VH-VL binders against q9umr5. Designs and how they scored, part 375

Target 1, 268 residues: q9umr5
Amino acid sequence: SYKPVIVVHGLFDSSYSFRHLLEYINETHPGTVVTVLDLFDGRESLRPLWEQVQGFREAVVPIMAKAPQGVHLICYSQGGLVCRALLSVMDDHNVDSFISLSSPQMGQYGDTDYLKWLFPTSMRSNLYRICYSPWGQEFSICNYWHDPHHDDLYLNASSFLALINGERDHPNATVWRKNFLRVGHLVLIGGPDDGVITPWQSSFFGFYDANETVLEMEEQLVYLRDSFGLKTLLARGAIVRCPMAGISHTAWHSNRTLYETCIEPWLS
Below, E stands for the ipSAE of ESMFold2; O stands for the ipSAE of OpenDDE; V2 stands for 0.75 times the mean of E and O plus 0.25 times the DockQ between their complexes.

## First folded at step 16 (VH-VL)

Design qm7 (framework fv_nofazinlimab; at its last look DockQ between E and O 0.89; V2 from the best seeds 0.85)
Fold by ESMFold2, look of step 16:
Structure qm7 (fold): chain C 268 residues (1-268), chain A 123 residues (1-123), chain B 112 residues (1-112)
Amino acid sequence: as target 1 above (268 residues)
Amino acid sequence: QVQLVQSGAEVKKPGSSVKVSCKASGYTFSTYYISWVRQAPGQGLEYLGIIIPEYGTANYNEKFKGRVTITADKSTSTAYMELSSLRSEDTAVYYCARGSKWFDSVPYYMDVWGQGTMVTVSS
Amino acid sequence: DVVMTQSPLSLPVTLGQPASISCRSSQSLLRYTGNTYLYWFQQRPGQSPRRLIYQVSNRDSGVPDRFSGSGSGTDFTLKISRVEAEDVGVYYCMQGTRWPPTFGQGTKLEIK
């Protein structure tokens, strides 16, 4: 009686990371078919995001086809960007709830441990030189790197985020917007103690202005222009915000209070 | 003027529960964090948990092992903290405190405090 | 949990003289964004705590300029340049960098 749930993991992640989430779903919604997609695990999650979108698309098509009443997506971290791209490129998706679990929806501008490991001499202020190059765009994190101090380079060089946000002109903008707007609910989850997503408000479509002051979703150009449907979706009452303090980035899918409060109500 | 006014002192038996209220005024209650902190007599401060009243999303210090529940009523601008399975060591003054707006990202500022509510647990 | 250790726990001071309170954390309080969420609270006798200092060194509104905070990483200090009678009470440091927030044991400031 419950719609199937499809889970998409994030950077340096795998299907095993969701074992607690699976337990919660089984306890509260017994009989729910849950598929945790086992693709692009670990270091494979650094592959270009369009490549990941294609692979995940192939995996979800048969699941959606067998569930005419619809499916739910739970998409964690980088996986939330993969899922948003899926909703735009799939003419025939039947997603009811898209649950975006601490995902950098407006991009990332932060010095993380893996960035220091990959680029040990670079700070976030310098990383635009790498990410806004053709070779940088071959890595997933650079596909959503968003330097608020080099917005012109971002708009011209981004092969992924600027396109799915409708921040750069492209021939598919109208179709992608139409497809995305077929989603029943967009559930945005995140919080100030995340520790990885920078700014953490990116999980709610907030982001830095040029002074690194965080502007809310409703203050963003992509919202004001309704470039991929956020304003329409909000006016329809389909955007759900569920912020929670005290949860670190790796704990979003293993916290029972978070599940019961922010996820469970949307798994009809 | 921003103010948090708490309910009055309570005396409770071990094993029972207590619910302390915290009524906010002078600001937009729903958008600011509310934290709960306690202080046993003659001792230091201990953090219990936090809520974003607009969304009703609460989280708790694990130390209290599911005994604490924090809620908010937006229509009355009132936050609540309930502590169950009371023990004598739960005797303390319980405080609510306001943080920042939830979107501004500093939940633990605790810039305005309530006057405190004494809860005494005795047989 | 991050352990916060204050010293001294008792601080008798002559009026008009300086006072210094140390607070040390078991882990760095530097957050990934470059912020350090270290706070100082004052609790006067019979009152609730009052925030004095936020984010290491920023004085709250209405806090006299004789109060100053400093430090980084794991070591932090609250200084009172000239102690006045109204400064009597217990001072707590608190970290808000890592869940859950934790407090130091408190430093009781007394006038000799």
Scores: ipSAE 0.748, ipTM 0.894, lowest interface PAE 1.5, mean pLDDT 92
Fold by OpenDDE, look of step 16:
Structure qm7 (fold): chain C 268 residues (1-268), chain A 123 residues (1-123), chain B 112 residues (1-112)
Amino acid sequence: as target 1 above (268 residues)
Amino acid sequence: QVQLVQSGAEVKKPGSSVKVSCKASGYTFSTYYISWVRQAPGQGLEYLGIIIPEYGTANYNEKFKGRVTITADKSTSTAYMELSSLRSEDTAVYYCARGSKWFDSVPYYMDVWGQGTMVTVSS
Amino acid sequence: DVVMTQSPLSLPVTLGQPASISCRSSQSLLRYTGNTYLYWFQQRPGQSPRRLIYQVSNRDSGVPDRFSGSGSGTDFTLKISRVEAEDVGVYYCMQGTRWPPTFGQGTKLEIK
């Protein structure tokens, strides 16, 4: 039998967004138990990411317990960060494949409709004033805001991304790294036509330098220092990159070609 | 010098399939996009699909409803475009074109083109 | 799909005179990152397309400076300051901002 699949949605999403993905999985892997976690839907997805991590943890623990052979995680957009954190804090998870579906794994630095809704008068260049404040960090979007021009503020004020990345020293860094490394495969999916993730290469742990030049994963300090295990995962062949052109942000979970190419191979 | 050299002309019957090759040279084949475009006689250009050879990830214009398959062989630096269920309307010159590096934001860069492959579909 | 509309479709020009081709897109070609992926291609008789201009106004290497591209949003223009005999062919605009890439109908440039 196929291992259970757990799906975690993104910002302002719900389980309904994954109806096509469910269909694809049912067609290609009949009998697979797929659970789309219906937590923190809609506006509730703006809650602090650590709160979300706790909620999702409570939901996945029973599922994992019933699946001694392991489970697969499909985590979309913001959900990909939630899942990465989840795997970092869980010392007993049994995740075979962690599929990061167009997730801003190295953070976000760009104006989007989501940001405009929350901060209608804010510009990309000025959002750090809000996001790196104590009250700003009460919003999920700010938890992974990564301003390359204000690295000091990011490192000191980011209560989520900087911590799970091991960019700021904390007492759990070693343990979190160990926990995350329990994953069988990390599947990174994204592409240049996303339209939301900025830069889109963030889905592959690429990101801006101080000049807004996008650097690859292997050029990032988190990789070079192996702060949360990326270098180790790559070395053992556990990182899979699956970039695809022509996919918009809202289509990553509802494109058949994408599913067959980037998702399906890792659901066995 | 960067070059894309395509396979020779094809004559096919309706309902059959055709596979056109595009051999790349002068650059690192695997890391650049390859797009396919066709042009019917006396007509304009139509986009078919794209692939990243390094990862084998291809995407297609939905207009072709799954009739197009794009693949790549990194060992030979060759991209392929297969079109099935051929119709007379598929008669065209088919082109491959190079895009940017996959990690760049310009997949449809198309700075270098193949010489084209004429595919004729007739009874 | 984004519709690219060129005008004129036929462009007879006297040698040495300027030429101008318009390309209009049905949607803005400005990407969320701030870039505009509008291209111009030249196709001489019996040849494959050749890129002349990328990202609205950048000339490819080897392209004469008599070719220039301009525009923004949905309206773009290719200009030839002095048409030469070698400029005969069909010119296409293409957008690469949105999937799938789409081409204009083509403008056939001929010498009068």
Scores: ipSAE 0.933, ipTM 0.957, lowest interface PAE 0.4, mean pLDDT 95
ESMFold2 (binder alone), look of step 16: mean pLDDT 93; pTM 0.953

Design qm8 (framework fv_nofazinlimab; at its last look DockQ between E and O 0.90; V2 from the best seeds 0.87)
Fold by ESMFold2, look of step 16:
Structure qm8 (fold): chain C 268 residues (1-268), chain A 123 residues (1-123), chain B 112 residues (1-112)
Amino acid sequence: as target 1 above (268 residues)
Amino acid sequence: QVQLVQSGAEVKKPGSSVKVSCKASGYTFSTYYISWVRQAPGQGLEYLGIIIPEYGTANYNEKFKGRVTITADKSTSTAYMELSSLRSEDTAVYYCARGTKWFDSTPYYMDVWGQGTMVTVSS
Amino acid sequence: DVVMTQSPLSLPVTLGQPASISCRSSQSLLRYTGNTYLYWFQQRPGQSPRRLIYQVSNRDSGVPDRFSGSGSGTDFTLKISRVEAEDVGVYYCMQGTRWPPTFGQGTKLEIK
């Protein structure tokens, strides 16, 4: 039988968004237990990411307990950050494949329709004033806002991303790294036509330097210092990169070619 | 020095398939996008699809999905486009064209084109 | 799909005179990053397409400065300040902002 699959949705999402992904899994891996977690739907996805991590943790514990052979995670957009945090905080997780589906893993520095809705008078260049405040950190988008021009504010104010990346010292850094490294494979999916994740290479742990030149994962300080295990995972052959052109942000979980190429092989 | 050299002209019967090759030289084949485009006689250009040879991740224009397959062989630095269930309307010159490296946001750059491969479909 | 409409489709021009080709898209070609992926290609008789202009206004190396590209949003223009005999051919605009890439119908430039 196939390992159970747990699906974690993104910003302003719900479990219904994944109906096509569920169809693909059912066709190629019949009998697989797939759970799309119905938590923090719609507007609730704006709650602080640590609240979301706690709620998702409570939901995944019984699923993992019933599957001692392991489970797979498919985590979309903002949900990929929730899942990465889960892998760090859970010393008892049994995740084999962590499939990160167009997730802003190194953060976001781009204007989006959701930012216009939340902060209609702001642009990416001045949003650090809101996001790097205690009030701003109460919103999930600000938890992974990463302004490359205000790195000192990011490092001090980020309540989520700077911590799970090991960019700010904290007493759990060693334990979180150990827990994260128990994952079997990290599958990174994204592409240049995404249209939302900025830079889109954030889905592959790439990000802007101070000149807005995108540096690859292997050029990032968090990789070079192996702050949470990326260098170790890559050396182990556990990082799978699956970039694909021609897919918009809302289509990653409803494109059969993407599923067959990038997701299906990892649902053992 | 960057070149894309395509296989020779082909004459095919309706209902058959054709596989056009595109051999790259003068650069690191595996990490650059390859696109396929066709042009019917006296007509404009149509985009067929794209591949990243390193990862084998191909995507297709919906118009041709189900009939077109794009692949790459890294060991020979060669991309392939196969079109099945041929009709007379598929008579065209088929081109390959190079994009940028996959990590550099411009997959449809098409700075270098192959010479084209004429595929004629007739009874 | 984004529809690209070129005007005119046929463009007879006297040597030494300017030429202008319009390309209009059915929706904005501006990406969220501020980039616009609008390209111009030249296809001389019997040859494969050759890129002239990338990202609206950037000339490729070896393209004469009499060629210029301009525009934004949905409206784009290729201009030739002084047409020469070697400019005969078909000119295509292409958008790469939205999947799938799409081409204009082509503009056939001929010398009167």
Scores: ipSAE 0.822, ipTM 0.913, lowest interface PAE 1.0, mean pLDDT 93
Fold by OpenDDE, look of step 16:
Structure qm8 (fold): chain C 268 residues (1-268), chain A 123 residues (1-123), chain B 112 residues (1-112)
Amino acid sequence: as target 1 above (268 residues)
Amino acid sequence: QVQLVQSGAEVKKPGSSVKVSCKASGYTFSTYYISWVRQAPGQGLEYLGIIIPEYGTANYNEKFKGRVTITADKSTSTAYMELSSLRSEDTAVYYCARGTKWFDSTPYYMDVWGQGTMVTVSS
Amino acid sequence: DVVMTQSPLSLPVTLGQPASISCRSSQSLLRYTGNTYLYWFQQRPGQSPRRLIYQVSNRDSGVPDRFSGSGSGTDFTLKISRVEAEDVGVYYCMQGTRWPPTFGQGTKLEIK
């Protein structure tokens, strides 16, 4: 039998967004128990990411307990960060494949429609004033806002991304790294035509330097320092990169070609 | 010098399949996009699909409804385009073209083209 | 799909005279990143397409400076300041901003 699949949605999403994915899984892997976690839907997805992590943890623990052979995680967009954090705080997770579906794993720095909705008067260059404030960090989007021009503020004020990345020292860094390294495979999916994740390479742990030049994962300090285990995972062949052109952000979970190429192989 | 050299002309019957090859040289094949474009006689250009050879990840123009398969062999630096269920309207010159590196944001760069492969579909 | 509309479709030109080709897209070609992926290709008789211009106004290496691209949003133009005999062929605009990439109908440039 196939291992259970747990799906975590993104910002402003609901379980309905994954109806096509469910169909694909059912067709290609009949009998698979797929659970789309219907937590923090819609506007509730703006809640602090640590709060979300706790909620999702409560939901996945029973599922994992019933699946001694392991489970697969498909985590979309913001959900990918939630899942990474989840795997970092859980010392007893049994995740075989962690599929990060177009997730801003290294953060977000761009003017997108959803940001404009929250901060209509804020530009990308000025959002740091809001996001790196105490009240700003009460919003999920700010929890992974990564301003390359204000690295000091990011490192000191980011209450989520900087911590799970091990970019800021904290007492749990070693344990979180150990926990995250329990994952069998980390599957990174994304592409240049996403239109939301900025830069799109963030889905592959690439990100801007101070000159807004996009550097690859291997050039990032978190990799070089192996602060949360990326270098170790890569070394043991546990990181899979699956880039694809021609996929918009809202289509990553509803494209058959993408599913067959980047997702299906890891649902065994 | 960057070059794309394609396979020779093909004559096929309706309902059959054709597989065109595109051999790359002069650059690191695996890390660059390869696009496929066709041109019917006396007509314009039509986009078929794209692949990243390093990962084998391809995407297709939905117009072809799954008839197109794009693959790549890194060991031979060769990309392939297979078109099945051939019809007379598939008669065209098929081109491969190089894009940018996959980690760049311009997949459809198409700075270098193959010489083209004529595929004729006739009864 | 984004529809690319070129005008004119036929362009007879006297040697030494300027030429202009228009390309209009059905949607804005400006990406959220601020880049516009509009290309111009030249196809001489019996040859493969050759890229002339990338990202609206950038000339490829080896392309004469008599070729220039301009435009923004949905309206783009290729200009040839002085047409030469070697310029005979079909010119295509292409957008790479949205999937799938799409081409204009082509403009056939001929010498009068």
Scores: ipSAE 0.893, ipTM 0.941, lowest interface PAE 0.5, mean pLDDT 95
ESMFold2 (binder alone), look of step 16: mean pLDDT 92; pTM 0.938

## First folded at step 18 (VH-VL)

Design pn1 (framework fv_nofazinlimab)
Fold by ESMFold2-Fast, scan of step 18:
Structure pn1 (fold): chain C 268 residues (1-268), chain A 122 residues (1-122), chain B 112 residues (1-112)
Amino acid sequence: as target 1 above (268 residues)
Amino acid sequence: QVQLVQSGAEVKKPGSSVKVSCKASGGTFSYYAISWVRQAPGQGLEYLGYIIPIFGTARYNEKFKGRVTITADKSTSTAYMELSSLRSEDTAVYYCARGSYDSTGYEPFDYWGQGTMVTVSS
Amino acid sequence: DVVMTQSPLSLPVTLGQPASISCRSSQSLVYSDGNTYLYWFQQRPGQSPRRLIYKVSNRDSGVPDRFSGSGSGTDFTLKISRVEAEDVGVYYCMQGTKWPFTFGQGTKLEIK
């Protein structure tokens, strides 16, 4: 039988977004127990990411306990960051495949199609002013806002992403790395036509330098220092990269070709 | 010069709700946090919550969760605080406040409204 | 929640004499960015609070030099070097390092 699948949604999202994903899994892996977690739905997705991690942790513990052979995680957009932290804080997780669907793993710097209706044209250059403060850090978006022109503020003020990426020291860093390394496969999915995740290469641990030139994962200090295990995972053959063009941000969980190419092979 | 002007005093009965407005003028910036603080007669200050208008949602003190709602209307530069299921102990002056940016970063509570007295009678 | 404790709660002072108010936090107020988000406010009778000091020791524009803030970690002090009649009111400390943001109980400064 197939390992259970746990799905974690993204920003301003809910479990209702995954009906097509559930259909695909049922067609290709009939009998799979799929749990789409309906915590922090809609506006509640703006709550601090560490609060979301705690809530999702409480929800996944009984599911993992019932599945001694392991589970798979499919984590969409902001949900991929929640799952990154879950894998680090859980001393006993039994995750085989962690499938990250277009998640800003190195952070976000850019206007989003999802939020363009709210944000002015200068949003990306000014958001650092509020985000890198205790007031801003109580909102999930600011937890992974990574302004490459104010990298010192990001490193010092980020209460979440800089810590889980090992970009700033934390007392638990060694334990977090050990826990994360227990994952069987890290499957990274994303693409240039996403329109929300900026730069799109953030889904593959690439990011802007101070000149807004994208440096890929292998050029990042977090990789070179092996801060949370990316270099070790790559050497182990455990990192899978699956880029696909032509897919917008809200379509990653509802595109059959993407599912068959990037997700289906990892759902043992 | 930034000014915050609040709506006028209200007298409410127990179980009703009240909605206080806070209109900003003089160069409002959508990235500022707008805070709501209350003060019961002769008592200290109590933080209710705050909103960053560009995110469209608020952060609430758990003591008031389920009863307080903070919203903002960017088109009118106005923030609102609504408190439901009113009790006599909700009698207080309610203040809005926002911060400013200087060379040290974001600083909250630089500007305060004049306060709105809400009286809940038995 | 971070508990903010002020002392004294009542502070009678003779005009022209110095006054000192202490504020203690139950946890360190140093944020990861190295800043300490501690604030001091003055409230005169019938008026809105007015911020005097931000980030421990920085005076707001228009605040007289006789007001000064100091401290670190969990222990903070507001000092008035020479109390004047207009200083009568309640003084509050506040922490903005950790949500929920919390105020001290207030210290009522009055002339003897």
Scores: ipSAE 0.788, ipTM 0.897, lowest interface PAE 1.0, mean pLDDT 91

